# VH-VL binders against Poly(ADP-ribose) glycohydrolase 2 (parg-2), part 8

Target 1, 213 residues: Poly(ADP-ribose) glycohydrolase 2 (parg-2), of Caenorhabditis elegans (q9n5l4r222to434)
Amino acid sequence: ENWKLRETNLLPDVQVFDKMSIEETALCTQIDFANKRLGGGVLKGGAVQEEIRFMMCPEMMVAILLNDVTQDLEAISIVGAYVFSSYTGYSNTLKWAKITPKHSAQNNNSFRDQFGRLQTETVAIDAVRNAGTPLECLLNQLTTEKLTREVRKAAIGFLSAGDGFSKIPVVSGWWGCGAFRGNKPLKFLIQVIACGISDRPLQFCTFGDTELA

## First folded at step 1 (VH-VL)

Design d09 (framework fv_refanezumab)
Fold by ESMFold2-Fast, scan of step 1:
Structure d09 (fold): chain C 213 residues (1-213), chain A 123 residues (1-123), chain B 112 residues (1-112)
Amino acid sequence: as target 1 above (213 residues)
Amino acid sequence: QVQLVQSGSELKKPGASVKVSCKASGYTFTSYGMNWVRQAPGQGLEWMGWINTNTGKPTYADDFTGRFVFSLDTSVSTAYLQISSLKAEDTAVYYCARGDLTYYYDSTGFDYWGQGTLVTVSS
Amino acid sequence: DIVMTQSPDSLAVSLGERATINCKSSQSVLSSSNNKNYLAWYQQKPGQPPKLLIYWASTRESGVPDRFSGSGSGTDFTLTISSLQAEDVAVYYCQQYYSTLTFGQGTKLEIK
């Protein structure tokens, strides 16, 4: 059995996907790459992972009204958000599409709890913003303060599993990379360590970037 | 170590009811789902559905929604299958089988099975 | 529901020879999320419950002899026994667990 095998591993099980979107996975804890204010730029027309997630799952927009700035030891969990649309491309090439067969798990009642909610947990964790050259951004991330903060933030997010989620995979990607200028290899290692701490498998989406894969 | 032990054979008349038990041992009962599979004499395997041992929520395959009830007694690590208003066509061996709490992503199939309970429905 | 169709319905193979059993699904059982095929194979001997042989189309269950192998992806799957032993006489079932769970009708394997 997989649960027995994973429980005996010294490191978390890690799987890397080149072309999979985080939002396409139904029975998992999906990581939402948040801004310190939940929802990021979705109300201002942003089109990165967090904004795309809120656009696909409009019910999550209500959470913005109920939560303020996320502190360093906080994560926000949302269970059962329904995916109302699909998309292709990313950022400047983003195109909306009708829901495809890969979202069909939403229609299976065995994936739903007693209230009819999908057993998919979305956890929002914010990353540190970096500025300057790539080297300056990397050096900012390698301080004890920033490394400790990032590992703790990811670990707390990954530990925030609701009922029935404690052993399901964490599905994540380049957390804090792109606009926040996080170092991809470093952010991958931080998330591996965090999954080890939370004792959960990691399914990592590279979005076609093979620097670490 | 892991065992699923089912109740003994039953001989029933049409219209009666039967309750089959499946007692689990050697693992944490609420960490795995319990599935029910039927096999009529000389026929293949037919999945009836499963029960989430953590939440108690049953899920039935389309052909098994009316007269069939899955239930649990978590205190004794036992799952139950109740069949009401028995018909001759219910004559079959009924198996319990261990699966994942969520069979979609981390599923490895049914790794442990009960020995089966023969239910015979005849006049 | 996904319909599972096995072929042949029965198969006779001589001891030491290769046995091949096929299974076809009415739609793909390959997950885009983890790139795994949600397909298992079971062996059932008379008077016994089924025994899991293979899961995720090609991963052999612990304790299963290495002469058993699974292959295929999407909709077409194969169970192969490389060198048939007398103890392998049984009915073999494929099963998809991608959606609401379904079994194939079974393939009876006999010695020629």
Scores: ipSAE 0.000, ipTM 0.432, lowest interface PAE 16.5, mean pLDDT 70

Design d10 (framework fv_refanezumab)
Fold by ESMFold2-Fast, scan of step 1:
Structure d10 (fold): chain C 213 residues (1-213), chain A 118 residues (1-118), chain B 112 residues (1-112)
Amino acid sequence: as target 1 above (213 residues)
Amino acid sequence: QVQLVQSGSELKKPGASVKVSCKASGYTFTHYAMNWVRQAPGQGLEWMGWINTYTGNPTYADDFTGRFVFSLDTSVSTAYLQISSLKAEDTAVYYCARQEYSVAFDIWGQGTLVTVSS
Amino acid sequence: DIVMTQSPDSLAVSLGERATINCKSSQSVLYSANNKNYLAWYQQKPGQPPKLLIYYASTRESGVPDRFSGSGSGTDFTLTISSLQAEDVAVYYCQQYHSLYTFGQGTKLEIK
């Protein structure tokens, strides 16, 4: 396999988006930044990315009641959750808005299943929680154990793509960089490596972290 | 080696039925949708519809409802196109083509010529 | 329904010269969320199935020679062959995959 390591096909196609949020993408595998218990704090009034996502896609809230805590080599895939409402603001300033379809892809019948649901895969992966100073959090993430766990978790999530998703981009952001205090450059690199392992393009949303903070 | 291999040419009378097969190899069959495309002699390409290889659910273009049926046998990684009550205007080469969602048709079968004549 | 119209219906180009084929969609095929144009180009040689050349309007499929390039956005697209070779004689089709799938009528490319 040494000859394959010199090939550029081991590197994923990476696109970075400054203004787009993960939830705005369609026809892709969207990464949901989860805690070990699917749904996080939605039932307790939380308002971070995972909680906001579940509030916008009620079908995902049912999964909170049906799924156990995810283990280190597990990911949860949900296909076809439609965004039923838009929002402005964050946390205490969150305001609901009526959805006006803005994307022409939403009118493509080939992107809908038998029930008219948009064929978008959402994959929930939980991140390692860090504590302490920024340096302490970074050093905790740089151990072989933590690095291996994070790469494997992301790779499994990215490989859990359903029917027809293998060349569709993985759309992600600063996984575990908010409340879990992940190091942004390190988490970006981990996700690049994971997409390389899964042989999928990565569309990376940088603005998502601002909404979570 | 990724490839789609279709069944051989068919000569049928009007009113008969035909079933064309498309066997996939070299990839995970259920990870790609399968599309069917028709090309009448001397004419261009016409999309007929697709089938979800994981769920088995077909979607047909408006001109290809009724007499046309897409089906699968996932145990042998094969997709099928069945045409009932054949008409002379069904004479064409029928192609299967694999697709990932939001990406173009990257691998095509060699085509199956169906000739309908009295 | 998005209608795809190619121009010209046929053209003849000398070996080594540039060939240009145009494709116009009746509606935009730009998906604003990812800023990609859902437009592909296929090459079909006599007796063969179509071969994917370009997707997302300008991304060349693996194994396709770099003399083939795609450009354009929204509703107007172009396939360019920078230096025509004998093996490039074929019918070329554009396809939108933004709203279901429709093909252009095809452009027959011949050597003059």
Scores: ipSAE 0.000, ipTM 0.460, lowest interface PAE 13.8, mean pLDDT 71

Design e01 (framework fv_ponezumab)
Fold by ESMFold2-Fast, scan of step 1:
Structure e01 (fold): chain C 213 residues (1-213), chain A 119 residues (1-119), chain B 112 residues (1-112)
Amino acid sequence: as target 1 above (213 residues)
Amino acid sequence: QVQLVQSGAEVKKPGASVKVSCKASGYTFTSYYIHWVRQAPGQGLEWMGRINPSGGSTKYAPRLQDRVTMTRDTSTSTVYMELSSLRSEDTAVYYCARDYGDYDAFDIWGQGTTVTVSS
Amino acid sequence: DVVMTQSPLSLPVTLGQPASISCKSSQSLVYSDGNTYLNWFQQRPGQSPRRLIYKVSNRDSGVPDRFSGSGSGTDFTLKISRVEAEDVGVYYCMQGTHWPLTFGQGTRLEIK
């Protein structure tokens, strides 16, 4: 809902990784790069990060039917999804495969809360869409309205962690970059500011892209 | 549910102007572009232009840019398309359609507004 | 403006048989980001157009797998593996790579 932006008094702890995917981390808040509709293009044959995440965790598919299009200042939190399957390939080469769960945390009851849910949180936040040339996309992102919206959206998402996730790192990447044409340096700074506001460490995955200016 | 609902049919005389509305609901109005496409009876589709509801920026088809104006009202989540100096060849069904995260996506369309230009 | 040319313009097909529609552009539709913005739309009689395919080969939600798109550069094809009665309508290709956006003339699919 309504969120009033506070001044940032402390910079967050930031760690940058170039070879770790968001899905490979455990006991953290993982950021799901969503479009306005939860689950993105999974039902339409999409194969980007959000769609792949839902394919790996079928329980998350039910959320698509129960949630409306994400509004500005909203974020969706899903706790304890179990990984039932794996995938190979990407986009046009995506193939579905079922395998034994890899991470021991999924099978260890000591990492479950009082309701039997794993202490792993996935937060879905959508980014502003941009169209046109790279300059037009950048200029669209630099308006006061869009900058404020993006900072608040990320901060609300980062604050959505429940009890037991306090101080657990936010694991994210190039939120809204790629299909939504977000500017990578700008999106990185927005997420740093949001982590400062939410008082959460940031573990940022570049996925081999080192163009941070 | 995501919807685009357009205004009702119009009958105009040559030389007049027409203003068609497209009201968006079920999503964040300022996060998606709105395009306008028209179709003359028995003919194909013609792209007219698009508007970014956030800043109000527009891009028009060169053939129509001297006669077409697109505006929006964020308080009512409504886009308007006004076409001036009407002629009989402007008789068409006018559609609005949203841009869904791609440069040229048209995933949700309005029901269409019939504009008839006759003497 | 980029000219989009469809063939055939009229396509009578027997139920259950395959159908194929060609779309050719006057210029390459590959955008600077490496994507090809070629879309296919279906318009049933009396209805608004509906997107079937985006970025050459990606099916939209609710579109049966008997519809497929293919092609590259300037030559594109929409195929229906087994035509059903509900497929009657006009099919349009559309390019989104160059301004202004342009549509093909349309192909009318009818059942014999």
Scores: ipSAE 0.000, ipTM 0.409, lowest interface PAE 20.6, mean pLDDT 68

Design e03 (framework fv_ponezumab)
Fold by ESMFold2-Fast, scan of step 1:
Structure e03 (fold): chain C 213 residues (1-213), chain A 119 residues (1-119), chain B 112 residues (1-112)
Amino acid sequence: as target 1 above (213 residues)
Amino acid sequence: QVQLVQSGAEVKKPGASVKVSCKASGYTFTDYYIHWVRQAPGQGLEWMGRIDPSGGSTKYAPRLQDRVTMTRDTSTSTVYMELSSLRSEDTAVYYCARDLSYEGYFDYWGQGTTVTVSS
Amino acid sequence: DVVMTQSPLSLPVTLGQPASISCKSSQSLLYSDGNTYLNWFQQRPGQSPRRLIYKVSNWDSGVPDRFSGSGSGTDFTLKISRVEAEDVGVYYCMQGTYWPPTFGQGTRLEIK
């Protein structure tokens, strides 16, 4: 009587959170908002999302030594990075906190793979940099060249399928919307389309911005 | 088709050990964890532990970890559960069950092996 | 260990009528990945358990749509819209969010 509800393939399933950080999620593909050079300014004193992620997950720092600048059709996948500490605040207010075992999903052994690694995949994708006024930045993003590049980059990153990750959710946020001046509604839509292409659920964190287009 | 086929019923005396087998077929043996769950007569389900068939890593229930050992043989796609120092309280049906943690626990079960411990 | 509490433990039902089983956990089962690892199993007399529902509300292959799962956090429900004779058995909820996995006590469904 309700068989159609079970058979409907709604791509993608979207969940929106306003108080979850990407770094808190385990058993997922986490999207790292990367510079073309993996790690961005972590070694130069930066404190944006990608740089915070590398600081919390030292295993990812090794990847900087092994990888070149990413190209338009490339994404970098890192499996099994541990979040050894949490943080509160942002930029100048950033504070590190010790993760207690009772509050850490990373201590749940049922979510580790056959090699003992946490079932977490971190995929680094770089965003188009925009410059100028807000209108100029938006118009730059609306060209067919930039739109197809961004959709393709996100889709390739979201399609990254390490062993056992092909059907787990993609956890993301306002990709390229800070220093790179991306338009939030447009970037949300691009990521929804990319998750549809990759056949993966999307878990999206708004970080307090509840105004979705 | 996925199947988990277990060894036959066992009758043991207190203090003995028992080794139950679970043979997997119809899928890639090393891609899924195998758990062991037991059920005493008229009682509920009790988780005993699990093994990763690829690396052989194990996790056991704390109350049983001194007496239970899980092993596997990749050449025969078989998992073994050995329980030592048997007591009358160990009388139960023992089940193996398959798991891929991100898709949920225990999607396929073996038929069960009855172990009776009596003097 | 996370404690799973089912109610009722005995559920006599008239054929064709709906049935409902409650499952409560001692802790929220919402995992950091946004999933809730709450599963429902059916055990018919003399048979192995079989999984009916995984992650609160998803059906396993071959499970009739008259079964449905719902809930969030610590409070979950399994419903059967129209009980059939083949539904006789014991139903278990189970959590996989926290190690070790734990089961409820079981609810025995019987036709009155």
Scores: ipSAE 0.000, ipTM 0.420, lowest interface PAE 18.8, mean pLDDT 67

Design e04 (framework fv_ponezumab)
Fold by ESMFold2-Fast, scan of step 1:
Structure e04 (fold): chain C 213 residues (1-213), chain A 121 residues (1-121), chain B 112 residues (1-112)
Amino acid sequence: as target 1 above (213 residues)
Amino acid sequence: QVQLVQSGAEVKKPGASVKVSCKASGYTFTNYYIHWVRQAPGQGLEWMGRINPNSGGTKYAPRLQDRVTMTRDTSTSTVYMELSSLRSEDTAVYYCARGYDFWSEYYMDVWGQGTTVTVSS
Amino acid sequence: DVVMTQSPLSLPVTLGQPASISCKSSQSLVYSDGNTYLNWFQQRPGQSPRRLIYEVSNRDSGVPDRFSGSGSGTDFTLKISRVEAEDVGVYYCMQATHWPFTFGQGTRLEIK
């Protein structure tokens, strides 16, 4: 409902984890850090989070044919993708591993709906790219235009597509940080605000970075 | 305070092995790669390799891959670099250096104080 | 391996005057993500190297604004607008786009 975009809950339930992969969560909305084009560089040999997830879930390759350039007020949702393989590391440390049956959510029928689909939602949202010194990158992010765009993009991505997902946690991490030079405290705050707007718990994975943990 | 503290100087004979340690503190050990860089007396810097402390995954410079081994102990936040079959040209100061952020292997923002390894003729 | 070539190798400079160091790579340093992973390090006598610049032009925190980096593709420059006494040392460029990571041979900055 449109009123949810106008109402802000200042006390969202926030949990911070320093050792949990976004891809390993079962009953949740998983955030995929995307570039403006869904799938990024997968077809050209990319190996970042978005590209790795498409390689693990071949079903997501079909989404590239259906969803091309993402607009500022758009997010792409994929429900029930089957994880075909697992991996460790990223980019230059990427190593493929076999799925361990006892630790795989997809081997548990209690997480499947009436159509046999996993009750897991993956949402792709793209972040603003920043350039220059750390101060210049921060100042670029603090303009009204950029702040509004990022909050709205995250909020739309965090909104559940169906009522079955409306109260399950959003699992996310350092969206737009690293190569896109997003400010970590600012990006964390944006995602907290977005979860407040969407009225959903946030489970934030720091991947061991203790800046906010 | 982010800090990398290395083990003390070593003197070895040709053919021996040396193991240098690098203890990390002031940050989450598993979030940053640790690189090893050496410098022979009066010479420039040479990249030897790096380790991902979270996975234990390593990447070595091709010319050293048959002699170098990097390991870590997450319980003590320590990385080790072992170089075997030492030669006189391995005489150098050995540095560890931290990568920065999630693509950390592309940055070296914090360095250890260096460990002098001398290989006698 | 990617070869990094610095010039000059020896750079005598008068206090307060500008200094410039060139670094050329044998291959493009643009990574598949569009970023250029070219870094500059300073090593003062008897000390560990210190990062000055990362990704061509981004100054590390605590590095004076008299240091600046520029360039693209295969041709990069480190500039010091006004050399101070504490700037004496060896400067290295380093690429982290291709494996293995490689350093330039170093440029020794000396006061005349």
Scores: ipSAE 0.000, ipTM 0.418, lowest interface PAE 18.8, mean pLDDT 69

Design e05 (framework fv_ponezumab)
Fold by ESMFold2-Fast, scan of step 1:
Structure e05 (fold): chain C 213 residues (1-213), chain A 119 residues (1-119), chain B 112 residues (1-112)
Amino acid sequence: as target 1 above (213 residues)
Amino acid sequence: QVQLVQSGAEVKKPGASVKVSCKASGYIFTSYYIHWVRQAPGQGLEWMGRINPSSGSTKYAPRLQDRVTMTRDTSTSTVYMELSSLRSEDTAVYYCARETPYYYDMDVWGQGTTVTVSS
Amino acid sequence: DVVMTQSPLSLPVTLGQPASISCKSSQSLEYSDGNTYLNWFQQRPGQSPRRLIYKVSKRDSGVPDRFSGSGSGTDFTLKISRVEAEDVGVYYCMQGTHLPYTFGQGTRLEIK
């Protein structure tokens, strides 16, 4: 048997998590579902995934000052952000809590590189914004222009993990499926294709939506 | 919190089959691989194979692939290892162990299940 | 299969003294991602194995700092800087780079 056969596979390895949040994974590339402007509404009281991530890792807010607007073929990579707090819930049910054992990997030197940086990468990618009924939103996503943009955006984000994160899983979820009204099956397939292009395993967090589990 | 609990000891006759269970708790069952490792009395550890509980995909040690079958039940967070055509040399303690995908290690182990093949 | 060879197989040590265990693989354990998937386990009498070290030198949570791993390619070492009574048991190296996963034959650490 040959572990390197994975390098010749046409499809990435996929794991589906139904109760794990993206932020709970340590040695990985964590996908942050971004607004075009990094950090979204964190300074204005936002409580969606991107805003929650920046509130948990205040040092990432410095990156907002350096990146005004992301372009269609851009992604922002931040390595070594420390999680200062944990949370439960989402949006109007968000509750902050003590750091749990799930987050204690940050306190273990075995998860740090030779420079003391946590071996966790956070990559911010923004999604196409859709409006209207579910059918209208789906049809907006099925054009060649929108599909190509989304696949390229995800692939660039997943590929931005440099040497040392090669073969480390990409941990993601329903990218653009909340406020931006992305179609869940379509967004899952786009991310599978993007991981295939980047040759990265995918760990997919469904947040209780187990249709793919 | 994270725990793997295995089924009780088994005594089998040569030629029979045995099915050992490993029940996971305290973590997301489908997010971690489960390995099976055995240890004959006074001997070292031998890898038998592993299962991906999400997909059901398995990888078996070449010497055992004709006799071993690994399955899972996601509703009960349980992995099973069945070994057929038992021989006296299969007398061992059988362990299940968890791997975080792509760590290529085993971080949490069950308590072990003693399987005795005699007479 | 990758053959893992440990030495010594029996290691009597006086309390408070250092101990060292060697593990050699029949082929390189460096994977294409630049990582080396060499692990060390401790098995105390009557107990399940416990992970001590992963990726050659990374210590598991709760493992005392007197344990350290080192090495590259095909040669690896587990060191205990000062042996305590609780360290009695059998130590195994294991590679996860190549299928099937393979273990060393084990090193029994005993107090003299």
Scores: ipSAE 0.000, ipTM 0.433, lowest interface PAE 17.6, mean pLDDT 70

Design e06 (framework fv_ponezumab)
Fold by ESMFold2-Fast, scan of step 1:
Structure e06 (fold): chain C 213 residues (1-213), chain A 120 residues (1-120), chain B 112 residues (1-112)
Amino acid sequence: as target 1 above (213 residues)
Amino acid sequence: QVQLVQSGAEVKKPGASVKVSCKASGYTFTSYWIHWVRQAPGQGLEWMGRINPEGGSTKYAPRLQDRVTMTRDTSTSTVYMELSSLRSEDTAVYYCARSDIVATYDFDYWGQGTTVTVSS
Amino acid sequence: DVVMTQSPLSLPVTLGQPASISCKSSQSLVYSEGNTYLNWFQQRPGQSPRRLIYKVSNRDSGVPDRFSGSGSGTDFTLKISRVEAEDVGVYYCMQGSHWPYTFGQGTRLEIK
């Protein structure tokens, strides 16, 4: 009876969180929505998701100096970055805030590996940039070339988890749906497929913007 | 100071559509959801739906999904709620209200309300 | 939909005395991250609703300390320690934990 239930459960486990940000999760692989050059505009005054992430985790800024432009089949993994600050708002309303209990995993030694590193992985994957009207952006994303690139990029990122992260959730959100104008339903489906390929659960953070009820 | 200013009263015939506006000021328009809530005369509050002004994504109450449409214009910091196929039961005061996307604040500021009367 | 049930629906109260309003939800309002998105609103006659309490017990700025919220899970209470004349109006609880968002039917507070 158990074998039949297992055979029907071939899709990844998907959970959707409306009121949680990616940075607030622990014991997981957190996806960083990257520019081709890691860190984007953080050193030039940018204040979007990737730049905010790097400002919260100064150790990640060193990776900007050590890594070249991300190629289409590459992802960058960073393990154990400590969250030094929290934030509220987004873009023009960005406010720094004290770290809340949601970040308490950083204060729990049970979440540290044998080297003392936090068992939280951050994987940076860059998205295809789209331009034009919403329809033009969607049509650009629906080509075989773009779909294949995006699925492969996400799958490589999700598979690049180090030892100890296999089978724990991938925590992601609207990858490439802000400044890069990605279609939200399409980007959600791409990430579901990628999690299926990597055989990992998906915890999807809508950051207050959900279309998946 | 935060303000949500709504358009003026409307009188419509059954079967018509109405479009109500809500203009935001005093904060970053794209960082907060706008909800629409209505109240029939002498009745309680009914949630109709919400829009995220940043991406334009919407979520509507199931009972109204086929008749309600929410849009925004970021250049004017204005949200619109359009209700089609009006019935006498749609006679109500329609309110817009703001919510913080990171869930620190829900429905913290409200518009003054727009009276919509459906009469034949 | 999550059904929000308020009691009493009509609340006559003597000026200066305490008042208490109950709100019960058909499902737990604890969200996945541990927060409970229960709000209380006041609507004075002819005015827009005004939020008094958010996340069960947090009072909005400018709201007098005679207003307090409490509760957990499915059972919530709004208390006014000493009712003033300006407190006349309808009070609504509202949940933001489950889609679609739903309001209680309202409690009308009147001075007797």
Scores: ipSAE 0.000, ipTM 0.428, lowest interface PAE 17.4, mean pLDDT 70

Design e07 (framework fv_ponezumab)
Fold by ESMFold2-Fast, scan of step 1:
Structure e07 (fold): chain C 213 residues (1-213), chain A 120 residues (1-120), chain B 112 residues (1-112)
Amino acid sequence: as target 1 above (213 residues)
Amino acid sequence: QVQLVQSGAEVKKPGASVKVSCKASGYTFTSHYIHWVRQAPGQGLEWMGRINPSGGDTKYAPRLQDRVTMTRDTSTSTVYMELSSLRSEDTAVYYCARDEYSSSFHFDYWGQGTTVTVSS
Amino acid sequence: DVVMTQSPLSLPVTLGQPASISCKSSQSLVYSDGNTYLNWFQQRPGQSPRRLIYKVSNRFSGVPDRFSGSGSGTDFTLKISRVEAEDVGVYYCLQGTHYPLTFGQGTRLEIK
């Protein structure tokens, strides 16, 4: 009997967060909103999701020097990055905040493996850039080529987690929906499908934009 | 069709513990956080904490964290809130509330409330 | 904890007249994502609370157009343009930006 076949007919478990940042979720695979160059504008003073993540985790800065520009169908996985500080605000409102030991996953031994590494994975995936009116951007995303690429990119990213992460949720947000003009409902559905393919729960952060019904 | 049904009223003596249940129906139990909010007679609302029914992880108001425990049973779609070392100021109506989008605090459905009276 | 202060605590209003409720926070409610998590709730006598407004000014589905929210930073206002009999109850603001979540002390709206 094939137990996997039985499970392939189930939709992924989905939780939607309005307020919680990706970095506040422990014991998970965190999706980083990447441009083609890993690290984005961190060294140029940018304060978008990917850049904030790299600033909080200095060890990830080394990845900027070690990884080439992300290729189509590639994803970059970083396991066990240590968060040295927390922050509040975003972009023009970004403020650094103190980390309280009892509220930090990094100070809880139950979230560490036998080698002392935090059981948190960060996966960087880049999105297709769209241009034009909202309708033109949506139509571009609905092309077979672009839709297939986005589904495969997300699925590969979500599958890049090691054996220890197969039951741990994927924590993501509006992948490519800012400057890259991705359609929010479509990007949400793509990530739901990708989590279904990878057989992992999805925890989705809307950052206050609740277009999801 | 979404409903949160709470257990019945309780009368307790000071120093005792009380455990209130909240049974969810009409939706995927593991997809929404459940919060607990209480209201003393004639007074305002106080947030007590929340539980994630999927992972079982909790976050409590600091004032109550030494006395409150929230748990869930996914097989019965039920959330529990236990408050220990009861005092007269714990006399209140206790509500469970569903968060529309985990941690949005868009409490879209509320239980009917459970009255807990602490008296000797 | 962030302290939420409402005024007035008691608000008698004549039917058809406007009503305004103030809510002030001890700290800025702007979150790391740039949003302000300030919600408004209504509780009618003997009933569970009901949501009205989220993120300062957004009305939940089913909430009448006569309700509106405004404000920024630490100062927020809930307005009812023309009070109806069904609006009687206690109104609460809630901040979700900082843990623990905190409510204002409530404003009791009565028809005089």
Scores: ipSAE 0.000, ipTM 0.488, lowest interface PAE 13.9, mean pLDDT 69

